# VHH binders against Protein EARLY STARVATION 1, chloroplastic (ESV1): the designs that were tried, part 42

Target 1, 368 residues: Protein EARLY STARVATION 1, chloroplastic (ESV1), of Arabidopsis thaliana (Mouse-ear cress) (f4i9g2)
Amino acid sequence: RSEKSEERRFDQKMSAHGAGIKTSSSAVPFASPKSRFLSKQEKFYPRCTPRLTGPQSRDTPPKRDTGIANEKDWGIDLLNENVNEAGTNEDGSSWFRESGHDLGDNGYRCRWSRMGGRSHDGSSEWTETWWEKSDWTGYKELGVEKSGKNSEGDSWWETWQEVLHQDEWSNLARIERSAQKQAKSGTENAGWYEKWWEKYDAKGWTEKGAHKYGRLNEQSWWEKWGEHYDGRGSVLKWTDKWAETELGTKWGDKWEEKFFSGIGSRQGETWHVSPNSDRWSRTWGEEHFGNGKVHKYGKSTTGESWDIVVDEETYYEAEPHYGWADVVGDSTQLLSIQPRERPPGVYPNLEFGPSPPPEPDLPPDQPQ
Key: E = the ipSAE of ESMFold2; O = the ipSAE of OpenDDE; V2 = 0.75 times the mean of E and O plus 0.25 times the DockQ between their complexes.

## First folded at step 22 (VHH; framework vhh_3k1k_2)

Design ac3 (from ab6 with A59Y Y111H; at its last look DockQ between E and O 0.36; V2 from the best seeds 0.00; counts 0 for: pae O 6.1 > 2)
Fold by ESMFold2, look of step 22:
Structure ac3 (fold): chain B 368 residues (1-368), chain A 124 residues (1-124)
Amino acid sequence: as target 1 above (368 residues)
Amino acid sequence: QVQLVESGGALVQPGGSLRLSCAASGFTFSNYAMRWYRQAPGKEREWVAGISSSGSTIYYEDSVKGRFTISRDDARNTVYLQMNSLKPEDTAVYYCATRTWKFDWGTYERHDHWGQGTQVTVSS
């Protein structure tokens, strides 16, 4: 008869992220498909794009998302007690975990946990920090930061955070989510950075966007985009993407759209610059009048032009697919954060008030 | 400190040949593309040729295709421009150039570097 021993939960996590695996053990669910943009940017490469004369239909805007994970994907599990542990695995690698909290003014509290590991020779290492913040104004925050380095000097850094604010004047609640991911090679010949954000308020205002850039395979790229919904039917979307080669060829595509109640516009530009600074450009536009007529126009630096009116129904996304109700439903851990308890009898004093402050709850006399 | 030093410019007869060299220092040469430009009197500086960091991609301005050859020697940190079948319109100061970059967390910046130039004169 033999009893099974229960393995320590942290030890199992160290086995999955231990130094015996030289690759990063960072968030697989927080994947950033960096090559996706580069493939689409090469679609705009002028060697493959024919020159056109006359009317030209616009491309459908690419689908996009922020790539920001929800709370559940991170699995944040803060420790309720202070911990300060460290150890060495059989292969010589080391690990640690610690936790604590910081206090500040106006009830500010940051509860945090840190963990990490280092290979036996110190050539690779990783760190992960989780936190939970609150104060007495209704502010709440959840966050994660991960970083690491491998033996070849490649390094990476990731953050994720979700924040609740309440406006003191209007009592309007706002939830904001943001994420960053960065990586670079040890030889510094490749790297990329992505930042995403989402902002929501209780009246239906929504803002989303991303800034991305990187370098790989003798090419560099940049992507910026944004979406804005005012909660009353107005929509603004825009994209600005561009890339360049080491030899000075540059190309890009940008567009925007603005709509309200079936009336609005779309417009854009596709451009290319040769190494000697010769610039080709093609612009296009659409005016939507809300009556089944669309004015389509465009021109290029090679003499192409068009200016026509067609019968076409107007279609656009008038409301966000993911808004306030969705983010509240996906933010249960954030919203459940309990602020620090106020001590009894702590009140602001009124210097200009007509009455004195109340007596403290403690008895006035104490034995000596 | 990034330095680019051109050499090999000379006076030559039409139809002649020259080889220009550009010695580079102060950066990891094999990570960066190298380019040649030229500037004739009274004209703007123009791009002549470029070679990628790996050497696998090479481009030439149309008027020099078939006559000029760019190459690089990463062991010597040097880029070359072999100029054949020279014409009087090739008379110019030739410049070696590169663009380096700094990739820091949250930023990506680029910096242009130029050599001092070397004079090429083609005349009868």
Scores: ipSAE 0.331, ipTM 0.748, lowest interface PAE 3.5, mean pLDDT 77
Fold by OpenDDE, look of step 22:
Structure ac3 (fold): chain B 368 residues (1-368), chain A 124 residues (1-124)
Amino acid sequence: as target 1 above (368 residues)
Amino acid sequence: QVQLVESGGALVQPGGSLRLSCAASGFTFSNYAMRWYRQAPGKEREWVAGISSSGSTIYYEDSVKGRFTISRDDARNTVYLQMNSLKPEDTAVYYCATRTWKFDWGTYERHDHWGQGTQVTVSS
C-alpha cells in the first residue's frame, strides 16, 4: 500500500518591500566633559599596618590525580634572609616562619624556608617547607613539602622535587621530577596515595610513571602506568588498574604497548572476579608489522576468540609530548640555583666511568 | 575486639522461612560491608550474600537469589539474612563475616572476622 508522500509546496512569497527608512543619524556630539579629575595625590600613607597576618595555606587535602606540578604552580618562595618569626593573628590563630642556610662539605648548600600555622583551637594545622640544594658536582635540587590537618580530621602530606644531576653512566644531564601525595580522611576509613615521577635527559630519553592507591572503607583501587622513551624511537607504555569492592568483587584492566619505527605490539587484559570467585577475563593482542597490516587476536574465558589480519594504520606516539626542552623550560628556578665553588683539593672522581666489567678472570694459564 | 554473634538458626521445614541476625561490636559497623557465609557438612564454606557499608550495593549467590534478602541496621549494629523458600540444600552453619582494614599511608592490612555461626537445618 503506496502511501502518497504529499509534497506540500510551501510557496515562499518573499515580498521584498524595501521601505527606505531614512534614519537621520543626528550624531549628537557627546561633549566629553573634561572632568578635571584633580588628582588629589591622596598621600597613600602606606598604611604599613603590618598585616600581622602570618602565612596562610590550604585547609584541605590536595587534589588527586594532578600529577607533578611545575615550579610556578608550587609557588616556590624561599626567603633570602634568615628569618625566625612567629605571631598570633587576630582570630587567635598562630603562625611561624623560619629560614636557614646550611653549608656542608664539598660545596654542599641548602637553603630552606619553613612556615606553618595553627588554628586558635588547634584543630587545624599546616606546615610548608621549601628547599634548594646544590653541591659542587652540579647537583641541584628544588623541593617542597606540605602537610596539614583540618578541623574535620583530614590529614595530608605532599612533596615535590626537581633534581638536576649528571647521569653517572652517560654523563648526560638529567632532570628528574617526583611527587608524592597522600591524604587520609578524619571521618572515614579512607585515604589515597600517589607517587609520580618524570625523568628526562638531553638525548630524549624519557621516563614517566605513576602509582596510585586509594581506599574507601573496604573499597580499594590501584593504578599504575608508565611511559618509556629511549630517545631513539623505542616506546613502551603500560597501564595496570584494578579495584576491589567491599563485597569482594574485583576487576582490572591492563595493557602494554611497545613500538619501534612503526613496528610493535599491543596487548591487554580485562578481568573480573565476582564475590563467589568466578573469574572472567579477556585477553587481546595486536601485532603491527609496519606495512599497514595488523594482526589482531584475542580470547575470553566465555569462549570468545578471534584471530584476524586487518588493514589498519598504526598510530603511536614515537616521542613524548613533554620532553627535555619542555622540562628545561619549566625548570628555570631549578636551573638558576647557583652552586658553591668547588672546594680546594676536591676533584671530580674521574672514576664515575662505568667500571669496565671486571675482566673475567681468565683462568690462570695452566703452566704447560 | 571485633565480635560477631549470629542468631536465629533453627530447624525448619522445606518452604519455610527464617531470619538470621548478626550482632556486631568492636568496630565502626557503619563503615564496613557485612557478609553471610554458609558451610554445609563436608563442604567448603561458601559465600551467600553481601551488603556494602552504605547498603547501596547488595550481592547474592546465585543459589539464593530471589529467596534470601540481606539487610542491615546500623543503629543496632546488626546485619540480617531473611531466608525464604528454604530448601534442604540450604542446611548449613551460617556465618556472619566482615573485613576490617588498617590504612597506613599507601599500605593496608585486612583482617577477616567471623562469628561462631548459627545452625540452619531444613528438613521434612
Scores: ipSAE 0.020, ipTM 0.334, lowest interface PAE 6.1, mean pLDDT 79
ESMFold2 (binder alone), look of step 22: mean pLDDT 87; pTM 0.872

Design ac4 (from ab4 with K102R; at its last look DockQ between E and O 0.29; V2 from the best seeds 0.00; counts 0 for: pae O 4.8 > 2)
Fold by OpenDDE, look of step 22:
Structure ac4 (fold): chain B 368 residues (1-368), chain A 124 residues (1-124)
Amino acid sequence: as target 1 above (368 residues)
Amino acid sequence: QVQLVESGGALVQPGGSLRLSCAASGFTFSNYAMRWYRQAPGKEREWVAGISSSGSTISYEKSVKGRFTISRDDARNTVYLQMNSLKPEDTAVYYCATWTYRFDWGTYERHDHWGQGTQVTVSS
């Protein structure tokens, strides 16, 4: 039965008579009295409150990063002169700064600076070390190490390095960046660790990766990922993540992507393990044919299964978002390092890889 | 050395109640989650219940949910399993379990620890 819900068109035409009241309120400009506050230049006697003249650093662990910081972000500070200074602040805290220049054989040079501080009660401390290294071979290194402990018992350590070197095999210049960071709680069984690396060459070869670990008591999580570009169009990307709870539940997700010239594959797995060891898993794959078709397949332990070919465009990153040009641009201080001149009599060990074994002398063709 | 000592196992009638205790020593008890497992004759050991180090997270195996209650007393280094509405299927050796970990940055080692178990028999 057809209940005709009636569309009551309420027409109400209310004629809003726009009475134009012109209220001309002449806003009399209140002449703000020029209060001649003779700014008595209170001679701000710079209360030379002896600003803690010593170097200061953070008193908390660093945050987890999403990448390797660049030179500017690390605030590289190498002293140009040999310094050995220490002091005590008004609050009883102490500081030190020192620098040195080490010269070695074969044109080795290392400039370093170290600074640190300690609270009055010794409960907090921090240290930062910077270094610049070079040798006659063209090796350049810029690095920093930072560590600290706070009054809560937290401790942290981090290091960052940039290296310019010549690849032994290709003779191509390579820039490598790496970072490690860690922090531990003073109050809980908690901490995290991160390892980062980036490697670049001038031909577009690029490798990036990270390992991350975190723990909070019985809970833990892991994250690993990597990217590889061969500079010729081949791309490999992968991730592997998993976690474990206090109760023993585990789960993870991993995938891999491989592509070359629009053709490639993706595959992955998501899994879960309960405390009673029941395992659930889903695996999937994609084959990209480069023709706008993708073969998709997968299965799960719960009985899911698919195998289909679909019309789908293939999207992947054929080149790194951050490559050689970028890293060179961000490594200005590294590149500015001046190597010492090659010492007299020191020659590059052209360790020519073992000469291919001399082709066995084909026995002289016995003259027939 | 980590030690876990279960107690409280007994013969009870169906529908009865029992409270198991596990006394822990040799580690910082409050920092670790505790678990109960059981093993019936001819069966594999199965997880029964777990309680996080803080006690904030508790979980149970499906068959015991609503009947069993896991709790912990950190002051006494003891974990408990209150078992109500016991069934013949609950007959098993019950084990207290935990793991400790040793981690050095970049390395992780887990050590599982088990008690000797306590026998629970549910029979008419």
Scores: ipSAE 0.026, ipTM 0.449, lowest interface PAE 4.8, mean pLDDT 79
Fold by ESMFold2, look of step 22:
Structure ac4 (fold): chain B 368 residues (1-368), chain A 124 residues (1-124)
Amino acid sequence: as target 1 above (368 residues)
Amino acid sequence: QVQLVESGGALVQPGGSLRLSCAASGFTFSNYAMRWYRQAPGKEREWVAGISSSGSTISYEKSVKGRFTISRDDARNTVYLQMNSLKPEDTAVYYCATWTYRFDWGTYERHDHWGQGTQVTVSS
């Protein structure tokens, strides 16, 4: 897939801080999975009353490390008619709801809904937009964008989408899923960002990855990883993670593996840097020959080293745990998007051409 | 505008004590770690000690551990360095520092802030 400018920006910023992460030997922990952005208790809003009230308030930020949600978790239900309404809930909060559609060339259609709410005193707000897109090439897209802020000054933004298209090079059906999640604290110097993606084609090609960074609990962290399966037995996996304390201690880990038919390699590094810039590092590697022999090697900056050949079976995951069949089964709403009807007009004709020399017309009882 | 102002530097005899202070303004002091660095004549600036934003984590450079104590007073926006058992090799200009962070959609930036320094001289 073509490189995108936002992905390059994230890569450059993360790469400037280090080569990897040393987590197993470090005295400094990584941030916990829970963040301050979840400090506000969940509120229970009244259900909609008589015929139509605004949506329930959505004043909670997204959670870290949750990957890409299933489409059913969003509950996307686009309206059949244009709507432009606003009102006030029983608790004094305000709401709005809009819908519409856009048409374009080659059967392009985008159906969308937008909704939002604001607390009575205006201290919290949220918006959410849903859409379906399609065209006559078979392209389909399902998407969500939401954002908000609360009275404690926290703010957040999240996107999610699924796409069906034909791969330009292979002409195979491809499903792609992605999510971006961001949250910031208004009262603490904290925040985080995550970008996740998954790509699948009908022949078993699979690519997955994430790019994350943030600051929480007196730590900053950066994480990138990727998995690639070519659908023919080749696998590449890698991880590059590192963190830094407020006081300047840094540590990281990185590793990669590449395998085909029991032959391949693994290698990695763990490292640690003190506030004085003193660096410790340990590297390791394995080369697998496909014959029961494995070359294992490594060294550290403190003099540790090894370089041996051992008898060992090669093990690696040659197939993704979640692949094409799984994503098709989880994308039923995406796949059910109805394309725009073609304009009425000329239908294809089924006729036989003349041969050398021309043949008589078909008998009356012959197919046309 | 972030401002860091050190004070307390003086000339002392070996074995003596000094207390340095650094008054901070222009940022939310309790949200950021504070650091002391020093620079001796002809040498590069080196890290001395640091204290986390909450005050719960403290670390020291090897040669000063046990002799120097860093502390902070968030009510007065001030960080301190108590220097005991001073040695001639402690002679340097001492700097207070902090790193602030700007977190925006898709970006994460660090900005380094330094004081003007205060001279500490320990004569043989």
Scores: ipSAE 0.324, ipTM 0.741, lowest interface PAE 3.5, mean pLDDT 79
ESMFold2 (binder alone), look of step 22: mean pLDDT 83; pTM 0.833

Design ac5 (from ab4 with Y108F; at its last look DockQ between E and O 0.38; V2 from the best seeds 0.00; counts 0 for: pae O 4.2 > 2)
Fold by OpenDDE, look of step 22:
Structure ac5 (fold): chain B 368 residues (1-368), chain A 124 residues (1-124)
Amino acid sequence: as target 1 above (368 residues)
Amino acid sequence: QVQLVESGGALVQPGGSLRLSCAASGFTFSNYAMRWYRQAPGKEREWVAGISSSGSTISYEKSVKGRFTISRDDARNTVYLQMNSLKPEDTAVYYCATWTYKFDWGTFERHDHWGQGTQVTVSS
């Protein structure tokens, strides 16, 4: 039965009465307020607020990083002269600054500066140390260490280093950056730690990684990731993240990507563990054949499964976004370090001590 | 040293009620979540209930939900498990549990802590 739903044509002829409202824009002349520049001689009362003539303290923990800062960001400033100064500010706070130049065997040179301060009541303190190191082998190092405690009981420590050295095996110049940061709450059972590293060589080999963990009471989280470029087109990337709640719920996500010349694989897992130890997991994989086809497969503990070949273009980063040229460009201070001349009679110890095998970036042990 | 001492376990009839207590010492009790587990004869230990450090988050195993109530008294460093409408299936050794974290510069360690348990028997 054909029920004829009637097309009610509501014709409403809304009459366009164009009432020409002659808005007489009476341009009220904005009388230019005569800026009586009363030159109030602001008596610059030199509020000699005794500017704390000493180095200013950091009162808060560092922020968590999303990457490793460069030299400019750290503002490395070494004193050129040997200084040993200390003072007390009007507010009762104290400060110190010192610098030195250490010379060692084998052309070793270390310039360093240290500064710090303490509040009048001793509740807050901070220390910063800067250093520049070099030796006859071409080793160069810039570094910073900062630490502090505030009146709230928060404490922190951070360090940053840039190193130029020659790789013992390849004789290639390498620049390495590393950073560590940590903070602890004075009021809560809370803290976090971050470790960052970047390694570059002139052939395009690049390694980057980070380890992060934090906790708030019984809540905890971990994050690890790494990138590796061999300079020849091979790429490895991986992430591993997991967290635990106060009640013992755990979750994690990890994936790995390996590619060479458009061929490669991706795989990952997402998992969840309830407080009663019930585990859910989903695993997936992709095989990229370099021909515009991708084999996708996966399964879950809940019975999900797939195995398909799809037409899909493969996208991956074959080269690091930030590579050798970039790090060299950002390491001008490091590169400006002048090595000392090789002392007479000092020869390169060919004792190639076994470079400690790079600790296999073992995927973080999943909390058992 | 962290110590957890359970008490309150008894023989009760089906439909009965029991209140377990766990006295905690050796750590800042208010900073840590507390949990109850149980282990029946011949079975694996199973999670029963949990309460966050603040008490704001509470959860229960499905089989005890609506019957059991977990609570904490930070002033007494004690966690409780009120068990109502007890069933024979609830017969088990009940354990109080927590974990603490050791956080020191460069170190992060978790330590699990368990009580000795208290026997709950539900029988006609």
Scores: ipSAE 0.026, ipTM 0.502, lowest interface PAE 4.2, mean pLDDT 80
Fold by ESMFold2, look of step 22:
Structure ac5 (fold): chain B 368 residues (1-368), chain A 124 residues (1-124)
Amino acid sequence: as target 1 above (368 residues)
Amino acid sequence: QVQLVESGGALVQPGGSLRLSCAASGFTFSNYAMRWYRQAPGKEREWVAGISSSGSTISYEKSVKGRFTISRDDARNTVYLQMNSLKPEDTAVYYCATWTYKFDWGTFERHDHWGQGTQVTVSS
């Protein structure tokens, strides 16, 4: 198991801690379909090139099933100077690079850079846009948008964002990441979409998840999962994955767990539906009482059943592998975005009262 | 835009044979699976057979396996149902169907398409 590979953990039910149940009933282990897009993603093209040589061609779709990138994976480098350049390479392809900034109310600034290219016959094209946004409320945003098509007919679109803001209801700082990716094949009846998010606040609240679907090799698949930590010891994790053949055979696996202070439950279902709508199902559950006893139970539509209480210690992940301290350390570029300076005599200095003394690194443990 | 037109339904004696056809248009036929359903009067529509887009995977409802054969001709955009050893309980309107898929940014949609049906009656 890998602490950094959360998608892989949710693809394999048999890797769940402490479940102890049989998950191999009637079906091959659930696996993501292979995609020829992976071979196209092996190519590497620099995102930035020297101004005088034009940008390198980018003709491959984004790679699926990789999680959310960190800002460092993009190598974002926005120029201070406005540029507006275009040219033609020796092979007849055209390119452009441009940058600029937009200004607005309340200190809003968006610094951006964009580049792109197009083959001579127009069969291949791509664009990439990068930006930094800020305003005087303390909002900061770092973002990327990419799209393109290649001569094989593949097409793609991808966004990624990282934001810092103050949550409206909790009044806490939050860092949030999100990504969306979509790609379609031009030579096969294939395509996929992924949406990812990660949200963190300074008190330990963490939410992560993904929503994925696609079609390849005469199969369609859907995958949803989530993790939620309230920052006070409550943990919820869940998955819901299923696939379908083009003839109507469907199968899936879902589970969830909820825990607080050693008390909680796990439960799940593996199921299969034939084209005539006959359904097979196997369910299981664990109830953890917080006293060294665990109730384990389950049943299937083919007659399997069990119902026992055992003496076992309760184990679960009470804290996220990756939390606020980690995301702050990995978001240096976001946090370093400089807001627009207030011009003299144009805006009042807005202050929200005297600054409180620095708090010690000691949470409030005592009731009043 | 998608059109499915069944033909070949007829009155047939028990034990007889019949071939149904379904002409398809408005989509890339070779990219999609094709399916047959049937519906007797006053009953719900039931699945009969399916054939994958490549033709490599075929499945049948239990009561027709061994008697019915589904096939496809991609050059003519047509799927067939060869029906042998017909029984009175095979009497129904037979429908051709397919699923098409549409990817939009942020969504994935499946659309079901049906033909108008062709009547098969098995009676002495």
Scores: ipSAE 0.416, ipTM 0.783, lowest interface PAE 2.4, mean pLDDT 79
ESMFold2 (binder alone), look of step 22: mean pLDDT 83; pTM 0.828

